# VHH binders against EKC/KEOPS complex subunit cgi121 (cgi121): the designs that were tried, part 194

Target 1, 174 residues: EKC/KEOPS complex subunit cgi121 (cgi121), of Schizosaccharomyces pombe (q9p7j3)
Amino acid sequence: MILPLFPETQVHVFVYENVSNCAAIHEQLISQNPIYDYAFLDAATILYKKQVYSAIIRALEDRRDEQMKTKTIHSEVILSLSPKTEISSAFRQFSMTKKSKNIVVVKIDSKLTEEEEFERLDKLVEGNRVEFSDEELQKLIDFKVLKKNYKLDPSTLENPLASILSSIALRGYS
Key: E = the ipSAE of ESMFold2; O = the ipSAE of OpenDDE; V2 = 0.75 times the mean of E and O plus 0.25 times the DockQ between their complexes.

## First folded at step 20 (VHH)

Design qq11 (from qo3 with I51V; framework vhh_6qgx_2; at its last look DockQ between E and O 0.97; V2 from the best seeds 0.88)
Fold by OpenDDE, look of step 20:
Structure qq11 (fold): chain B 174 residues (1-174), chain A 123 residues (1-123)
Amino acid sequence: as target 1 above (174 residues)
Amino acid sequence: QVQLVESGGGLVQAGGSLRLSCAASGFTFSDHHMAWFRRAPGKEREFVAAVAYTGKYTFYTDSVKGRFTISRDHAKNTVSLQMNSLRPEDTAVYYCAATYAWDYYTERAYEHWGQGTRVTVSA
């Protein structure tokens, strides 16, 4: 996938449900295994495609502007999901954990087609790939976690997307 | 209340050894990665070493590889930095830090910091 604002950067997003080896994946992440150079997100924290895209765009903008707060673009995606500026908090809020069952995986700067990237990733993730869609994400979301992460209240729950996107866009400006 | 308390700093001759220790409290030590940073006079704080929350993985800045060893003790909630073959350029205030994120090399990733312990290496 090519984002209009970043035509030089190929992005792929995958969703997996019923992942049995999140703990193993997490181990690879904390070991800094370059084979696992993705943003592994807990699907329980993701409600919309636009949420993910917004975070990706934010991260890419940060990189473009040489304003990245994290070491890698994928970590920046994780940070960009958060309304908080603290990296540690962002990881706690949005990154895949050892206990995760469903995940969203983001690849930035892919040199492969989506299918090729999937084939690579499929060797790492033991789960079922599902469509990257609002419909599928909605099945995986934990609204309690979502509400906590973005401090959603009854008024914002009427249009959580707007609130989420605002939080992402305005991170650091509150 | 979160606390990171460093100890073990001091004056040592070049080629000597020193062991720093950091005692952590007030947060879940077992799920945080721990690191040492240092700030030399007139320089910015820089990453020295990190150890994953499992204790299985360690990471070092290039200048200390082979000389420094970071480790942690889960039972005592401590992280240590064994510094061997010390050099004058190792002179700095050494800080203990903790993070949930595995962005080990990024100073901003660390949410908890100690007050630091001074290490001086004489020529």
Scores: ipSAE 0.914, ipTM 0.949, lowest interface PAE 0.5, mean pLDDT 96
Fold by ESMFold2, look of step 20:
Structure qq11 (fold): chain B 174 residues (1-174), chain A 123 residues (1-123)
Amino acid sequence: as target 1 above (174 residues)
Amino acid sequence: QVQLVESGGGLVQAGGSLRLSCAASGFTFSDHHMAWFRRAPGKEREFVAAVAYTGKYTFYTDSVKGRFTISRDHAKNTVSLQMNSLRPEDTAVYYCAATYAWDYYTERAYEHWGQGTRVTVSA
């Protein structure tokens, strides 16, 4: 997919459930294996498609403006999901861990079609691909985790989208 | 209370060796990547070396590759930097640092920092 404000940038997002090899993928990430150059997110932290798109847009805007805080665009997506500016805590809160069960995988600057990227990714992830949709994400979210990550009170947890998107968009302003 | 305490700094002749140590407490050492950074007089702090939380993967800035070796001891919660073939340009305050993020080269990725230990390499 191409976002209107970033016409040169292909982005793909995949969702996998029941992933059996997150520990192996995690080892590849910490070893800096370039084949695994994706943002691997824990699906327990993601409720909406717009949450992911907002983080991607924020990361791309920061790259455009030479304001990235992390080494790669994919690590910048992980940071951009966070309401805070602390890189280590953003990774702890949003990235896939060796114990994750369901994941959201983002590829930015893809030179491949969605089908081609899927074929590559499917060799890396041992799990069931599901649609990147609010319906599927809602089945995988952990609301306790969501509440903690975005400091949602009971009233905002009933309708959390605006609060979450505001946190992503306004990070660094409050 | 998180602490990273460096030791082993000192004065050494060019061509010599020195071993730095960093003792960690107050956080979960076993899930943190560890690194050494250094700051030479009048310069910005720069990355030197990192070791992943497993101990299996190490990373070095180009100027120290082949001369410095980073290692960690999970039983003692320590990280070491063996510095061989030292050069005057290695003169700096060396800092131990910890992060959960595998963004090893980025100073702002590190959430815990030591106070530093001074290394002086004389010509």
Scores: ipSAE 0.781, ipTM 0.910, lowest interface PAE 0.9, mean pLDDT 92
ESMFold2 (binder alone), look of step 20: mean pLDDT 90; pTM 0.920

Design qq12 (from qo3 with D31S; framework vhh_6qgx_2; at its last look DockQ between E and O 0.01; V2 from the best seeds 0.00; counts 0 for: pae O 7.1 > 2, placed apart)
Fold by OpenDDE, look of step 20:
Structure qq12 (fold): chain B 174 residues (1-174), chain A 123 residues (1-123)
Amino acid sequence: as target 1 above (174 residues)
Amino acid sequence: QVQLVESGGGLVQAGGSLRLSCAASGFTFSSHHMAWFRRAPGKEREFVAAIAYTGKYTFYTDSVKGRFTISRDHAKNTVSLQMNSLRPEDTAVYYCAATYAWDYYTERAYEHWGQGTRVTVSA
């Protein structure tokens, strides 16, 4: 897909449930295997499409402005999900772990169609692809983790989207 | 073993009241949203009410708002549905369900289900 603010950058987002090889994927990420050049997110931490897109946009803005805090655009996406400025905290909060079961995978600067990218990614992920939608994300979310990550309280709990987006947008400004 | 056991169903006249109860065990009750669904004869199962894991927030389908009240007891691991001003269209099998997912309204988001209790409202 193409983001309106970044028409020159193609972005793909995929959701996998019941992934059996997260540990293996994690090892490849640690070794910085270039074929695993994606942002692998724990789906338990993602509630909205807009949450993901907001993080992507923030990362792209950082790149555009030459102000990335991380080494890669994909790691910057992970960082951008967090209300915290600490990279390690962001990764602990949102990145796929060896114990993850469901994941959201983001590809930035793709040269492939969505289908082609899926075929490529499907070779790396052993799980079931589901639609990238709020409905599917809401089935996978751990609300306790969400509350913790964004410090949601009773005033924001019923409609956390605004709080989440604000946290992403205002990271480093509070 | 996860168990959700509903009780309190029965026959009641229109305008009457009934209180359903669901006893939960085998999972962390305090970390799950609890809900009631119902399935009327010849119809699909539909959302009735849900209560957040904190017990602070409740949600209702429009047709039961003002008449039904969902509550939960953390000490007893129970969820209840007080049904007032019952109508014949409320006749259904009522199911208790639990989920850790954020979406209160989506049936398939609920990983734990009771066997149901029958509520019949006569005209």
Scores: ipSAE 0.022, ipTM 0.263, lowest interface PAE 7.1, mean pLDDT 92
Fold by ESMFold2, look of step 20:
Structure qq12 (fold): chain B 174 residues (1-174), chain A 123 residues (1-123)
Amino acid sequence: as target 1 above (174 residues)
Amino acid sequence: QVQLVESGGGLVQAGGSLRLSCAASGFTFSSHHMAWFRRAPGKEREFVAAIAYTGKYTFYTDSVKGRFTISRDHAKNTVSLQMNSLRPEDTAVYYCAATYAWDYYTERAYEHWGQGTRVTVSA
């Protein structure tokens, strides 16, 4: 897909459940294998499509403005999900780990159609693709993790979207 | 509580060798990637070398490739930098650093820092 403010930038988002090879993928990430140049997120931390799109937009805005803090646009997405500016903690809180079971995968600057990118990604991920939708994400979220990552209070847990998006937008103040 | 303590710095002639060590405590060493950065007089701190938490993957800035070797010892919670064929431009304070993020080259990715050990390479 193409975001209105970034017409030259093709973005794809995929969701996989029951992933059996997160440890192998993690090994490739720490080795800096360019074939794995995606943002691999733990789906337990993602409740909404808008959460992911807001992080992508924030990362793209920072790149446009020469304000990126991380080496790649995909690592910048990971940072942008965080309410804080600390890169190490953002990776700890939002990135896929060796023990993750469900993941959200983001590709920015794709030169491929969604179908072509999926075919490439499907060779890397041993799991079942599901739709990138709020319905599917809600089945995979861990609300305890979400509450911890965004410091949600009990009054906002019924509809936390505004609090989460505010945290992303106000990074450094909360 | 978290500590990274560098040692092994000193004065050495060009062409010589030094081995830096960094002792880690107060955090889970086995889950962290480790790196060395350096700050030369009047310059900003720059990346030197990193090693993934597994010990399997190492990364170096171009100017030190083939001369420096980073290694880690999980049993002793240490990371080391063997520095061979030293040049005057290697003169700097060398800092040990730790991160969970595999963004190895980025100074801001590192959450724990040592106080540094001074290396002086004379002509």
Scores: ipSAE 0.744, ipTM 0.902, lowest interface PAE 1.1, mean pLDDT 92
ESMFold2 (binder alone), look of step 20: mean pLDDT 90; pTM 0.915

Design qq13 (from qo3 with D31T; framework vhh_6qgx_2; at its last look DockQ between E and O 0.01; V2 from the best seeds 0.00; counts 0 for: pae O 11.3 > 2, placed apart)
Fold by OpenDDE, look of step 20:
Structure qq13 (fold): chain B 174 residues (1-174), chain A 123 residues (1-123)
Amino acid sequence: as target 1 above (174 residues)
Amino acid sequence: QVQLVESGGGLVQAGGSLRLSCAASGFTFSTHHMAWFRRAPGKEREFVAAIAYTGKYTFYTDSVKGRFTISRDHAKNTVSLQMNSLRPEDTAVYYCAATYAWDYYTERAYEHWGQGTRVTVSA
């Protein structure tokens, strides 16, 4: 997939449910295994495609402007999901954990087609791939976690997308 | 030439057991996930069980959980399905399949298929 604002950067997003090896993946991430050069997100924290895209765009903008706060573009995506500026907080809020069951995987700067990237990722993730869509994401979301991460209240829950996107866009500008 | 050859099907009474086997050849067995699908009379083919290429993880459709067990033998390039507590609704032609993909519920993800073995469970 190509983003309009970044035509030279290919992005792929995959969603997996019933992942059995999140703990193993997490260990590889801790060890910074280059084969695992993705952003692994807990699907329980993701409600909309636009939420993910907004974070990706923000991360790419940060990179373009040489203002990345994290070491890698993928870690910047994770940070960009958070309304908070603290990296550790962002990772705690949105990154895949050892106990995660469903995940969203983001690849930036891919040189492969979506299918090729999928085949590569299949060797790392033991789970069932589902469509990257709002419909599938809403089946996996934990609203308690979502409300906590973005401080949603009954008034903002009527339109959580607007609140989420505002939080992402305005991070660090409060 | 890729071949998946199922065996072990037959007639069994409800509550009985049956063990299906699939012999694989013509492709790298160790890199493929293996699965069993089934097609009941008048119904579409459906996922039954899968086992990861590592052999470490197994997956089952809900209706067979606790009753069926999928396993694989890397030395023999075989995958098996132990079916216990069989029910009449388990009656179907059972197919062995192989894939690189983790979309194990998705029939189209499987590039290699056997011809199937018939399982009939009488009441």
Scores: ipSAE 0.005, ipTM 0.252, lowest interface PAE 11.3, mean pLDDT 92
Fold by ESMFold2, look of step 20:
Structure qq13 (fold): chain B 174 residues (1-174), chain A 123 residues (1-123)
Amino acid sequence: as target 1 above (174 residues)
Amino acid sequence: QVQLVESGGGLVQAGGSLRLSCAASGFTFSTHHMAWFRRAPGKEREFVAAIAYTGKYTFYTDSVKGRFTISRDHAKNTVSLQMNSLRPEDTAVYYCAATYAWDYYTERAYEHWGQGTRVTVSA
């Protein structure tokens, strides 16, 4: 897809459940294999489509404004999910790990259609693709993790969207 | 609590060799990627080399490739930098650093830093 404010930038988002090879993918990420140049997120940390889109938009805005903190646009998405400015902490909280079971995968600057990008990604990920939808994401979320990552109190846990999006938008100003 | 202590710096002739060591404590060494950065007088700190937490993958800035070798010892919680064929432009304070993130080249990614050890390479 193309976000209206960034017409030259094609973005694809995929969700996989029951991934059996997260350890192998993690190995490729730490080796800096360019074939794995995606943002691999732990789905246990993602409740909403808008959470992911807001992080992508924040990363693209920071790139446009020459304010990126990380080396790649995909690592910038990982940072942008965090309410904090520390890169190491953001990776610890939101990135796929060797122990992850479900993942959200983001590709920015794709030169491919969604189907073509999926065909590439499906060679890398051993799991079941599911729809990128709030319905599927809520099946995969860990609410204890979500509460911790965004410091949600009981009053906001019923509908935390505004709190989460504010955290993403206001990072660096608090 | 966290401590990174560099050692092995000193004065060396151009073309010579030096081995830096960094002892780590107060954090989980086995889950952290390790790096060396350096700062020449009047310059910003720059990336030199990194090694993934597994020890299997190493990364170098172009100017040191083939001359410097980073390694780590999980049993001793140390990381080392073997510096061969030293040049006057390698003169700097060398810093050991640690991060969980695999954004190896980015100074801001590193959450733990040593105080540095000075290397002076004379012409």
Scores: ipSAE 0.741, ipTM 0.899, lowest interface PAE 1.0, mean pLDDT 92
ESMFold2 (binder alone), look of step 20: mean pLDDT 89; pTM 0.914

Design qq14 (from qo3 with S30G; framework vhh_6qgx_2; at its last look DockQ between E and O 0.90; V2 from the best seeds 0.85)
Fold by OpenDDE, look of step 20:
Structure qq14 (fold): chain B 174 residues (1-174), chain A 123 residues (1-123)
Amino acid sequence: as target 1 above (174 residues)
Amino acid sequence: QVQLVESGGGLVQAGGSLRLSCAASGFTFGDHHMAWFRRAPGKEREFVAAIAYTGKYTFYTDSVKGRFTISRDHAKNTVSLQMNSLRPEDTAVYYCAATYAWDYYTERAYEHWGQGTRVTVSA
């Protein structure tokens, strides 16, 4: 897909459930295998599409403004999900771990169609692709983790999206 | 309390060798990637080497490849940097660092830092 604010940048987002090889994927990430040039997110930490898009947009804005804090745009997406400025914390909060079962995969600067990208990614991920939708994400979310990551309280739980987006947007301004 | 304590620095002649060590405490060493950075006089701190939390993967800046070797000891919670064929341009304060993130080359990714140990390589 193309984001209106970044018409020159193609973005793809995929959701996988029941992934059996997260440990193997994680191994490739820590080895810095360029074939795995994606943002691999733990789906347990993602509740809304807009959460992901907001992080993507912020990462792209950071890149545009030459203010990236991380080495890669995909790492910047992970960082952008976090209300914290610390990269290590962001990875701890949102990145796929070897124990993850459900994941959200983001590709920035794709040169492929969504289907082509899926075919490529499908060779790397052993799981079931599901629709990238709030409905599907809601099935995969761990609210305990979500609450912890964004410090949600009973008042903000009435509208978690607003709180999450605010956290993403205002990272570094707290 | 998190601590990274470097040791092993000193004065060495060009072509010589030196082994730096970093003792880690106060955090889960086993799930953190470790790295060495260095800051030469008048220069910014730069990445030298990193080792994954498993110890299986190592990464080096180009200028030290083939000369430096990073390793870690999980039993002792230490990370080491074997520096061979040292050059005057290797003169710097060397810092030990730790991160949960696998963005190894990014200084900002590292959440824990040592105070550094000085390495001086004379011509």
Scores: ipSAE 0.874, ipTM 0.925, lowest interface PAE 0.5, mean pLDDT 95
Fold by ESMFold2, look of step 20:
Structure qq14 (fold): chain B 174 residues (1-174), chain A 123 residues (1-123)
Amino acid sequence: as target 1 above (174 residues)
Amino acid sequence: QVQLVESGGGLVQAGGSLRLSCAASGFTFGDHHMAWFRRAPGKEREFVAAIAYTGKYTFYTDSVKGRFTISRDHAKNTVSLQMNSLRPEDTAVYYCAATYAWDYYTERAYEHWGQGTRVTVSA
């Protein structure tokens, strides 16, 4: 996809359901294996495409402005999903864990087409690829987790998207 | 309450050795990566070494590779730093720290910190 503010930055987002090897992937992440340089997110925390795109945009803006808090652009996406600035908490709340079943995977600065990046990623992930769409994401979300992560209350239930996007956009201003 | 308590600091001559220990309580030690940072007089705090929560992967700043060894003991909830071949430039207050994030080198990634133990390396 083409992000208007970052026209030369190629981004790919993939969704997998029923992933059987999250523990193995997690081992590779903690070992700092460069082959696994993606943002691996727990799909239970993601309800909207715009949620992911807003976090990507925030991470890219922080990189552009030399305001990144984390070591890589992919770890910055994980932080950017959080309404708060604490890196450890953001990883705990949004990253894929050993026990995750469904994941959203983000690649920023890809030099490959979507199909080529998928071929590479598919060698790493043992699961079923589904479309990156609001329809598929709503099947994988855990609403209790979403409400907790963004502290949604009755006043925000009518339009949870706006509340979530505001949380991402305003991180660091409180 | 979360607590990280360092011990083992002191005065040692160049070429000597010290072993630092850090006792952890008040959080789930088994799912946290652990690290040592240090602050030399007049400098910012810098990364020294980290060990993944599994104990299988370790990371070091270049200036200590081959001289320092980080280890952890899950049964005792401790992390240790064996420091050999000490140099005057290793003089600093050493802090242990914990994070859930595998962003090991980034000070801001660490959510729990100890109060530090002083290491002074003479001549």
Scores: ipSAE 0.803, ipTM 0.918, lowest interface PAE 0.8, mean pLDDT 92
ESMFold2 (binder alone), look of step 20: mean pLDDT 90; pTM 0.916

Design qq17 (from qo3 with E107A; framework vhh_6qgx_2; at its last look DockQ between E and O 0.99; V2 from the best seeds 0.88)
Fold by ESMFold2, look of step 20:
Structure qq17 (fold): chain B 174 residues (1-174), chain A 123 residues (1-123)
Amino acid sequence: as target 1 above (174 residues)
Amino acid sequence: QVQLVESGGGLVQAGGSLRLSCAASGFTFSDHHMAWFRRAPGKEREFVAAIAYTGKYTFYTDSVKGRFTISRDHAKNTVSLQMNSLRPEDTAVYYCAATYAWDYYTARAYEHWGQGTRVTVSA
């Protein structure tokens, strides 16, 4: 996809459920294998498409403005999901782990069509691709994790979208 | 109370060796990547070496490759930096650091830091 403010930046987002090889993928990430240059997110932390798009937009804005805090645009997406500026805690809270079952995978600056990128990614991930949609994401979310990550009180947990998006947009100003 | 305590610094002649050690406590050592950074007078902290939480993967800045070896001991919760063939430009305060993130080269990615140990290499 193409985001309006970033017309030359191709972004793809994939969702996989029932992933059997998250431990193997994690090994590739910590070894710095360039074939795995994606943001691998734990789907238990993602409720909305807009949550992911907002983090991507924030990361791209920070890159454009020379304000990135992390080494790669993909690690910047992980940080951008967090309401705080602490990189280590953002990775702990939002990234795929060895124990993850469902993942959201983001590729920024792709030179491939969605179908071509999927074919490459499908060689790396052993799981079932599902639609990147609010309908599918809400089947995979852990609301206890969501509440903790975004400090949602009981009243906002009922309709958390605005609070989550505000947290992403205002990171660093609290 | 998180603590990273470095030791093993000192004064060494060029060509000599030192072994730095870092004792970790107050956090889950086994799920953290560990690194050494250094700061020379008037300079920013720079990355020296990192080791993944598994111990299987190590990373080095180019100027120390082949001379420095990072290692970790999960039983003792320690990280070591063996520094051989030392040069005057290795003179710095060396800091032990820990992170969960695999963004190894970025100082800001590290959530826990030691107080540092001074290494001085004389010509």
Scores: ipSAE 0.764, ipTM 0.905, lowest interface PAE 1.0, mean pLDDT 92
Fold by OpenDDE, look of step 20:
Structure qq17 (fold): chain B 174 residues (1-174), chain A 123 residues (1-123)
Amino acid sequence: as target 1 above (174 residues)
Amino acid sequence: QVQLVESGGGLVQAGGSLRLSCAASGFTFSDHHMAWFRRAPGKEREFVAAIAYTGKYTFYTDSVKGRFTISRDHAKNTVSLQMNSLRPEDTAVYYCAATYAWDYYTARAYEHWGQGTRVTVSA
């Protein structure tokens, strides 16, 4: 996928449910294995496609403007999901954990087609790929976690997307 | 209250050794990656070494590879830095830091910091 604002950057997003080897993947991440150069997100924290895209765009903008706060674009995506400016908190809030069961995987700067990237990633993830859609994400979300991460209240729960996008866009400006 | 308390700094001659220690409290030590940073006079803070929360993986800046060893003790909630073959350019205040993120080389990734311990290596 090509984002209109970043035509030179190819992005792929995949969703997996019932992943059995998150602990093994996590081990590879903390070991800094370059084969696992993705943003692995806990699907329990993701409600909308636009949430993911917003974070990706934010990260890409930060990179474009030479304002990245993290070392890698994928870490920047994780940070960009958070309303908080603290990297450690963002990882705690949104990154895949050893206990995760459902994940969203983001690849930025891919040199492969979506299918090729999927084939590569499918060797790393032991789970069922599902469509990257609001419908599928809504099945995987943990609303308690979502409410906590974005400090949603009854007034914002009517339109959580607006609140989430605002939090992402305005991070560091509140 | 979160605390990281460094110790073990001091004056040492070039070629000598020091062992720094950092005692952690007030947070879940077992799920945090630990690191050492240093700031030399007139220079910016720089990454020295990190160790994953499992203790299985360690990372070093190039200038200290083969000379420094980072380790951690889960039972005591401590992280240590064994510094061998010290050089004058290793002179700095050394800081202990903790993070949940595996962005090991990025200072900003670390949410907890110690006050530092001074290491001086004389020629």
Scores: ipSAE 0.914, ipTM 0.949, lowest interface PAE 0.5, mean pLDDT 96
ESMFold2 (binder alone), look of step 20: mean pLDDT 89; pTM 0.912

